# Ledger of designs, part 7: VHH binders against q07589

Target 1, 356 residues: q07589
Amino acid sequence: MSRILVIGAGGVGVITALSLWLKKESDVSLVVRSDYDRVLKHGYTIESCDYGRLEGWRPHHIYSSVEDAASAADNQGYNYIVVTTKNIIDGPVNSRVSNIIRPVLEKNKELHGPQLTTHILLVQNGIDIEKEIWAEFPREQYRYTVLSGIQLIGSTKIGSGHISQVGQDHLSCGAFDPQDAAAIQAANDFVRMYSNEGQNFVEFDPRVRYSRWKKLLYNAAINTSTALVGLDVPRCLEFGVNKKSTEIEVFHPAMREIIAIAASEGIIIEEEFITMFTEITRKKVFKPSMCVDCEKGQLMELEVILGNPIRIAKRNGVATPTLSILYNLLVLVQAKLKERKGLLKFDEKTATLVDE

## First folded at step 29 (VHH)

Design ww3
Fold by OpenDDE, last read:
Structure ww3 (fold): chain B 356 residues (1-356), chain A 122 residues (1-122)
Amino acid sequence: as target 1 above (356 residues)
Amino acid sequence: QVQLVESGGGLVQPGGSLRLSCAASGFTFSRYWMNWVRQPPGKGLEWVSSISSSGGETYYADSVEGRFTIIRDNDKKMVYLQMTSLKTEDTAVYYCAREYTYGSESWFFDHEGQGTQVTVSS
């Protein structure tokens, strides 16, 4: 039986753990930070469109930190690490994915050495997020694979130990390295272990890079711009000059730039998606996730959604005038959020950032 | 495996009517929003209409509002598009699309269907 550690106990993480638990093919551990005491004592209340209402639910194991999970006396090594936290590169150092997984990866190595291959599933937004792990953990010293998880789900933590899922869980899972047979197998195995027929949806993704570029059409153009202005998509469209400027001068150019970057890598994203991502939401009043995060004062996944694509563009000689403006303005918005959280200090007397 | 099969297209004169059908399989149909999209000749995809999982909410592009009606039958796993007062501008390949609308995020599955051709010509 596979031993799986889920990191991140938000709406996504808890439902992920629940799905695995219900399938009964995995030993499921969940890292619960802020709500640890409550969950330990009372379990979770879950209202799920996939699984109904659950009271007092717990996975097989609960830990207060990744370090605790790693140092547990009964730890026999984890086969999978599922990361569901936001990937915020410009956030606190401890929030970097490589640092998050390090305690468990090191312990696995200690326990089993080269006999255990750890499969790291990143259920995160953005592109090139796997590169950090590859850079921090040399293959000569560590045995692991990195898997991609692209998830669409409506699930939120609405209270301590209380989860509400209003949208079906849809997960696509594949190997970041398409030539890694072990990763491919691990992804397929995860799909099997995760699938609850008729309840959630999960599938193997044979073209992870393509899928992530495609998703970036929406995220890099619509999520970012709406976050910047604090508006839902329909208002963005209607408030534009002649009701056209937002689409013609912001959304479409941004998406075309993403397509151009992908093309520079030999990945062809269909041009038809440009209009589809805009039109499909034209009459639906809601704010995208990044916009909501910004409004709630939460840090955005800015670097993995815009920073990395722009870096790729620069490397490959692709012009990104629209994305660059969006990025540089949102960097300031991100800084504002950091300042409010006390992560940045600005001295108004000297009008300078305080150096720590 | 998710399958969407469109039908009902054809040649019609301006002012005429057509009813498109989409047969869905391979997923829990009643849990998904469904959409019709179209691709006019030489143009990109255009959203036409969407219907909520229960059928309680419907949305239309401005260009088709008042002329087109989207309906679904969850028991039969079908979605329909009744088109009336057809115009030359409605000429396109029409596709049925499954939509993922969860909270503040919207996504759609790749169009695996072949679509159905609608031609409006005098």
Scores: ipSAE 0.095, ipTM 0.624, lowest interface PAE 2.4, mean pLDDT 92
Fold by OpenDDE, fold request of step 30:
Structure ww3 (fold): chain B 356 residues (1-356), chain A 122 residues (1-122)
Amino acid sequence: as target 1 above (356 residues)
Amino acid sequence: QVQLVESGGGLVQPGGSLRLSCAASGFTFSRYWMNWVRQPPGKGLEWVSSISSSGGETYYADSVEGRFTIIRDNDKKMVYLQMTSLKTEDTAVYYCAREYTYGSESWFFDHEGQGTQVTVSS
C-alpha cells in the first residue's frame, strides 16, 4: 500500500486527502499547520458536493509539520508527496517547494536509499515549477519523480477544521518529464488511487507542458489582470473603453503572447482559445484566484504564472509587451502585500528598502 | 474518457430553425456547466451559450440572444441548442464544450467533439 503525504490543508488539500482516503488504496497523511489542534481533537467537518457531509473526518495520520511527518515515517517512508500549497517563489522560505519537501526526501533517502523512489506531485499553477526541484535535488543523490497536477475544484476552508466544496474535483495528473517512464507510471498509479467513480474526476495527462501553457492563457491574462485592478471578469470587460478595450488591448494580446512563448518551445496552443477564454467568463461574475488572494492580503502565485513565462520568452526571443507590463505592475502589488505582512521593510526617511 | 458528440447541424435558409444536440459521457455531467461554441469560416472560436449545472442559469452571446435557447437533460447527459431565426452569420461548426469554472479557481475549457456543421444560406 502506498503511503501518501499531502502537504497543504486548505480546501484543495483536505479534499485531496479525503479522496485518497475514501479510495482505500493508500495510507494517507496530512500536514495541518494552523488548525492542527482542532483537527486532531475534532477532525474535519466537510461539506462536499462530491462526497456529501462528513463530520469528524481524519485521514490516517495528521501532522503539525512536514518535519513531524518525516520523523514519523519510521521504516516505511513516503511513496508520494502531494503538494497543494501555492507556489510562491518570492514568498517566505517555507513556501518554496524544495524546502517544503526536503524533510521527507531526506528521510526517505536515509531510510531506503536508492530503493525508494519518491513521487512528488505538484498540484500547483504555473510553468517550470518542476525545475526548482530538479535543481535542488540532484538525481545522483536522490531518487524521485516529479508529477504535474492540474486541479479544478471549488473548495474552500470556511473555518477552522471546516471545508466547503461546491465544485467537483477535477484533477489531471501526468509526468513533467514525458520521457520518464517511472514518472508516467507513478502518475497513472496516482490516478487509480485517487479516482472515486461518480464522485471526482481524475485523468492521466499525457501533455503536461501543453496543459500548463493552455491554462496560462487564462491565468497569465485574465487572472493577473483582474488581480491588478481588483475586479471580476465581467466588470473588467464591461468597464473597458467602449466595452472592448480590456478584451482587445489586454486579454487577447496577453494570451497571444503566451501562445507565442509556447510556440517557441514547439508547443502549439490553438489560437481559438483566445476568444474562448474571454467569452466563457464574460457573463459569469466571479473573481479569479489571484484576485481573491490579493484582496485577502495573501501573496499571489506571480512568479510561476507570469515571471517564468516571461523568462522563457526572453530566452527564446519572444516579445511580451503586454505580459511584461502586467508582471511589473503586479510585482509592485506583490511587494505591497509583502510590506503589509512584514516581509519587506521600507524606510520612509531614506525612501529605501531596508534589505538593500 | 471524456466524450462530447455533437449532432443536428445542416443546411437551412435564413430565418430557419435547427436544433443541435450534444451527447456527453465519461464524466459527471450534472456537475459541469456546459457550453456551445462555434467556429465561423476563417474565424476563431466564438462563445455562443452557457448553461449551469442544474440548468437554472443560461447565458447567451449578444449575437444570438433572443434567437437561441440552450437546454440540458442531466438524466440523459444531453445538452441542446435550439436555434431560431437563423442568419447567414450563424454559419459555423458548432461544438459542445465542458466548462471548468468552480469558485475562484482558474478557469479551464475543453471541447472534445468533432462539432456539427451549420450552414445558413439562401
Scores: ipSAE 0.030, ipTM 0.365, lowest interface PAE 4.6, mean pLDDT 91
Fold by ESMFold2, fold request of step 30:
Structure ww3 (fold): chain B 356 residues (1-356), chain A 122 residues (1-122)
Amino acid sequence: as target 1 above (356 residues)
Amino acid sequence: QVQLVESGGGLVQPGGSLRLSCAASGFTFSRYWMNWVRQPPGKGLEWVSSISSSGGETYYADSVEGRFTIIRDNDKKMVYLQMTSLKTEDTAVYYCAREYTYGSESWFFDHEGQGTQVTVSS
């Protein structure tokens, strides 16, 4: 029986834990932070298009922190760590994925040495999200794999301990390194353990890097633009100069830059997707996730969506004038959000940031 | 095992009509939006039409609006494209494809079938 720790108890994480729990092949633990006391006492109320209504539901174990999950007296370690939190590299130091997972990796090593390979599934947006883990955990010292989860799920927390899922769970799971046989096997095993036939949709992704770069075409150009201005996609397009400037001067150039960066990394994305993603979104009144996050006063996944591609571009000598403007303006929007949350302090007497 | 099987293509004269069908299996059809996309000779893929999971919302590319109608039947797991007033520019291989659009999540899947050829020629 695999022991699985799910980190993040938003709409995504709770349904992830429920899906694993229902399959009856896993011992499922969930880290529940702000809602811990409510869930400990009363369990979750879940309204799920996949699984129906549940009252008082809990996975096999809940913990108030990753440290507690790792330190639990009966903890036998975890085969899988499933990270469903947003990846906010420029957020609090404690929120970095490497810091979040470290207690579990250290405990697994202490309990099992080389006999347990820890499979880290990143259910997060962006590119190069695996690189932090490779850098922080030398493979000579730690036994792990890093897996990619691209999850589409219309699931939100609508109250303390209350989850509403209105879109079927769709998970594509694969290995970041296509030459890592252990990671490929672990991804396929997770697909099997997570699949609830007739209720969710789960598949193996053999081309994780391609999938993430292709998704970035939309995310780095359209998602970011809507977040900057607080508008849905059709308004962005209709409000442009002559109803054309947004696509001609912003969306298309940004997408061309992403294609060029991907190409410099050996990933070929067809140019026709530029017009296809623009046209398929033109008439659908829809605010993408980064726009929604900004409106809620929440930090954006800015670095993994824009920062990382720009860093790759600089390393590889690819020009990114459009992406760079978007990024630098959104850095200011992110700083506003950080200041409001107390994560950044400006000294108005000196007109300077207070050093951390 | 997702399968999308397109059919109903053929040779037709300008001004004619055709109805394309797409039979779906291997996924919960009623939970996905559906798209028609097409590939004209020597060109890349272009979006044609979308229909929401319930069928309550439909969208069309400007080049086909007023001439094409997208329809779905969730009980039969079918999506259709009713094409009228066909033009030579409508010549293409037509594919259906899934779309995920719920809450703040949206994604446009690649086509998965072999497509159906529509040729508009005198």
Scores: ipSAE 0.750, ipTM 0.901, lowest interface PAE 1.5, mean pLDDT 92

Design ww3
Fold by ESMFold2, last read:
Structure ww3 (fold): chain B 356 residues (1-356), chain A 122 residues (1-122)
Amino acid sequence: as target 1 above (356 residues)
Amino acid sequence: QVQLVESGGGLVQPGGSLRLSCAASGFTFSRYWMNWVRQPPGKGLEWVSSISSSGGETYYADSVEGRFTIIRDNDKKMVYLQMTSLKTEDTAVYYCAREYTYGSESWFFDHEGQGTQVTVSS
């Protein structure tokens, strides 16, 4: 049986663990931080459009930290690490993905050396999210693959130990390196272990880089703009100058810049998707996820959605005037959120940041 | 395996009417929003209409609003496009496509079918 550790117990992570658990082909562990005591005593209450109502549910194992999960692996280790936390690389140092997964990689290496390949599935937004893992864990010292998960799911933690899923789980899973046969096999195996016929939807993604760049059309242009101003998409479009300027001078140029950056990396995205993403959102009154995060006082996945594409653009000589303005303004929004959370301090006597 | 099969296209005169059908299989049809998109000769895809998973919400491109109606039947796993007052500009291959829109998530999927040709000419 594959031994799978799911890291992150928000709406995404809990349903991920549940889907694996229901399939009965894997040994499922979940890292539950703030809700650990509640879930230990009472389990989860889950209201799922995919699976119905469950009360008192737990996966096979729960842990209060990744360190505890790694220590409890006995002499077996984990075949898969599924990371469902938001990737906020400008956030607290200990929340960086490489630091989060290190205890498991060290334990697997100690127990099995080269005999166990650890498959790291990143269910996180953005591009270049795999690069830090490759940089931090040299292939000479660690045996692993890195997999991409694009998960569309309307699942939210609505209270301690309470999950509400209103949108069907749709997972696309593939290998970041399309030439890595072990990663491709691991992704296909995960699709099999995750699929619950007639209840969720899971597919293998043969072109994960293309898929992530395509998702960036929406995320880097629309999701970011709405977060900056605190408005849904229809309001952004209607409030623009002559009801046109947001579309013509913000959304479309930002998307064209993403297409140009992707092209500089050898990824061709069809230009008609610019209008498709704009049109399907034009009349639907709802706030995209980054806007919702800001309203809740939560840090945004800013660097993996905007920072990383801009860094690629600078390296490759691609101009990004629209994305750069959005990024630099959102850096200020992120700093405001960090200050409120105590993650940075401003000394009003000197008008400077306090060094740490 | 996801399948979307479009049908009902044909040759009509300007001002005429036509009803397109899309038969869906391989996914939980009632859980996805559905769209019609079209590809005019020599042009890229353009969005035509969307319908919510329940059928309670419908949206149209300005160019077709008032002339086209999108309808779905979740029991039969069908989506339809009723077209009236057709114009030569409506000439295109029409495709249906899935959309994910729940909570704060929105995503447009690539079309999966062969499409159905609509030709409006005198």
Scores: ipSAE 0.620, ipTM 0.848, lowest interface PAE 2.0, mean pLDDT 91
Fold by OpenDDE, last read:
Structure ww3 (fold): chain B 356 residues (1-356), chain A 122 residues (1-122)
Amino acid sequence: as target 1 above (356 residues)
Amino acid sequence: QVQLVESGGGLVQPGGSLRLSCAASGFTFSRYWMNWVRQPPGKGLEWVSSISSSGGETYYADSVEGRFTIIRDNDKKMVYLQMTSLKTEDTAVYYCAREYTYGSESWFFDHEGQGTQVTVSS
């Protein structure tokens, strides 16, 4: 039986753990940082559109930290690490995915050496998020695969130990490296272990890079712009000059730039998605996730959604004037958030940054 | 395997009516928003209408508002588009599309069907 460690006990993480647990094909561990005592004592209350209402639910194991989880590996290690935390490259050092997984990866290596391949599933937004892991953990020294998880789910922590899922869980899982047979197999295995027929939806993703670029059309253009201005999509559209400027001057150019970047890698994103992403939300009043994060004072996944694409663009000689402006303005917004959180310190006497 | 099968298209005169149908299978139909999209000749895909999972909410493109009605039957796993007062500009291949939209979360859609041709001509 596969041992799976889920890291990130937000709405997404808890439902992820629940899905695995309900399938009963894996030993499920969950790292619960902030609500550990509550969850330990009372378990989770979960209101799920997929699974109904659960009271006092716990996975097979709960841990207060990744380090504790690593220590409790019981000589078996973990076959999978599922990371559901936001990927915030420019956030606290401890928020780096490589640092998050390091204790477990090291423990696995210690216990089993080359006999255990650790499958790291990143259920995160953005592009090139796997590169950090590949850079930090040389494959000559570590046995692991990196898997992509693209999850669409409406799940939120609404209280300590209380989760509300209002949108069905839809997960696509694949290998970041399309030539990695082990990763491909691991992704398929995960799909099997995760699938609860009639409740959630999970599928193997044979085109991870394509899928991530496609999603970035929305994330890089609409999520970012709405976050910047603090408006829902319909207001963004209606408030534009002649009700067209947002679409014509911001959304479409940004999306086209994403398409161009993808194309520079030989990945063809269909142009039809440009209009579809705008039209499908034209009359739906909601704020995208990045906008909500910003308004709640939470750090945004800025680097993986805009930073990395822009870096790829620069490397490949693709012009990204729209994305660049969005990025550079949001960098400042992110910095403002960091300052509020004490992650940045600005000395007003000298007008200089004193700590990052 | 997700399947969407559109039907009901045809040739109609301006001012006429058509009812499109989409049969869905291979997924939990009642949990997904459904959409109709269309592709006019020489143009890209255009969103036409959305209906919520329960059918309680409906949305329409401005171009079809007041003329088209989207409905669904979750028991039969069907989504319909009643089109009235059809115009020449409504000529397109129509697709039903599954939508992944949940509040503030990111969304996706798919239109795996072959579509159904609607031609409005005098």
Scores: ipSAE 0.030, ipTM 0.407, lowest interface PAE 3.8, mean pLDDT 91
Fold by ESMFold2, last read:
Structure ww3 (fold): chain B 356 residues (1-356), chain A 122 residues (1-122)
Amino acid sequence: as target 1 above (356 residues)
Amino acid sequence: QVQLVESGGGLVQPGGSLRLSCAASGFTFSRYWMNWVRQPPGKGLEWVSSISSSGGETYYADSVEGRFTIIRDNDKKMVYLQMTSLKTEDTAVYYCAREYTYGSESWFFDHEGQGTQVTVSS
């Protein structure tokens, strides 16, 4: 029976744990931070379009921290670590993925040495998110694979211990390294353990990097732009100069730059998607996730969506005039959010940042 | 295994009508929005029309608005495109494709079927 630790107890993480628990093929642990005491005592209330209403539900184990989950008294450790938190590289250092998962990797190594391969599933947006893991955990010292999860799910935490899921869970899972047979097998095993036939949708993704770069076409151009200005997509298009400037001067150039960056990495994205993604969303009054996060005062996944592609572009000699302007303005929006959350302090007397 | 099977294409004169069908299987059809996209000769894919998962919202490209109607039947797992007042510019291979749109999550899936050829000529 696989031992699975789910990290992140928002709408995504709780439904992830529930899906695994219902399949009855795994031992499911969930890290529940701020809601730990409430969930310990009363369990979750879940209203799910996939699974119906559950009251008083808990997975097999809950923990208040990853450190406690890693220290839990048995001699087996975890086969899978499923990370469902947003990947905010420029956020608090203790929330970095490498720091979050380190206690589990160290404990698995202590308990089993090379005999246990830890499968790290990143259910997170963006590109190059696996690179931090590879850099921080040398393969000479740690036994692990890194798996990709692209999850589409309309699930939110609507109160302490209360989850509302209004969109069917759709997970695409694959290996970041398509030549890593162990990772491919682990991804297929996860698809099996996560699949509740007739209730959710789960598939293996044989081409993870292509999928993430293609999704970035929308995310780096449209999602970012709506977040910068606090508008849905139709308003962005209609409010532009002559009702044209947003698509011609912002969306399309940004998407062309992403296609060029992907090509410099050997990934070909068809240019027809520039018009396709613009037109298919033109009339649908809908705020993308980064815009919603910004409106709620939450930090954005800025670096994995926009910073990382720009860094690749600089390394490969690809020009990014549009993406660079968007990025630098959004860095200011992110700093404003950090200041209001107390994560950044500006000394108005000296007109400088406080570096404490 | 997801299957989308398009049908109903053919040769038609300008001003004529056709109804395209898309039969879906391998996923919970009523939980996905559906799109029609088309590929004109020698050109890339173009979005044509969208319909929400319940059928309550429909959207059309400007080039087809007023002439095409998208319809779905969730019990039969079918989506249709009723085309009228056809023009030579409507000549294309037509595909249906899924869309995910719930909460703040939205994604537009690739077409997965063989498509159906519509040819509008005299």
Scores: ipSAE 0.781, ipTM 0.911, lowest interface PAE 1.3, mean pLDDT 92

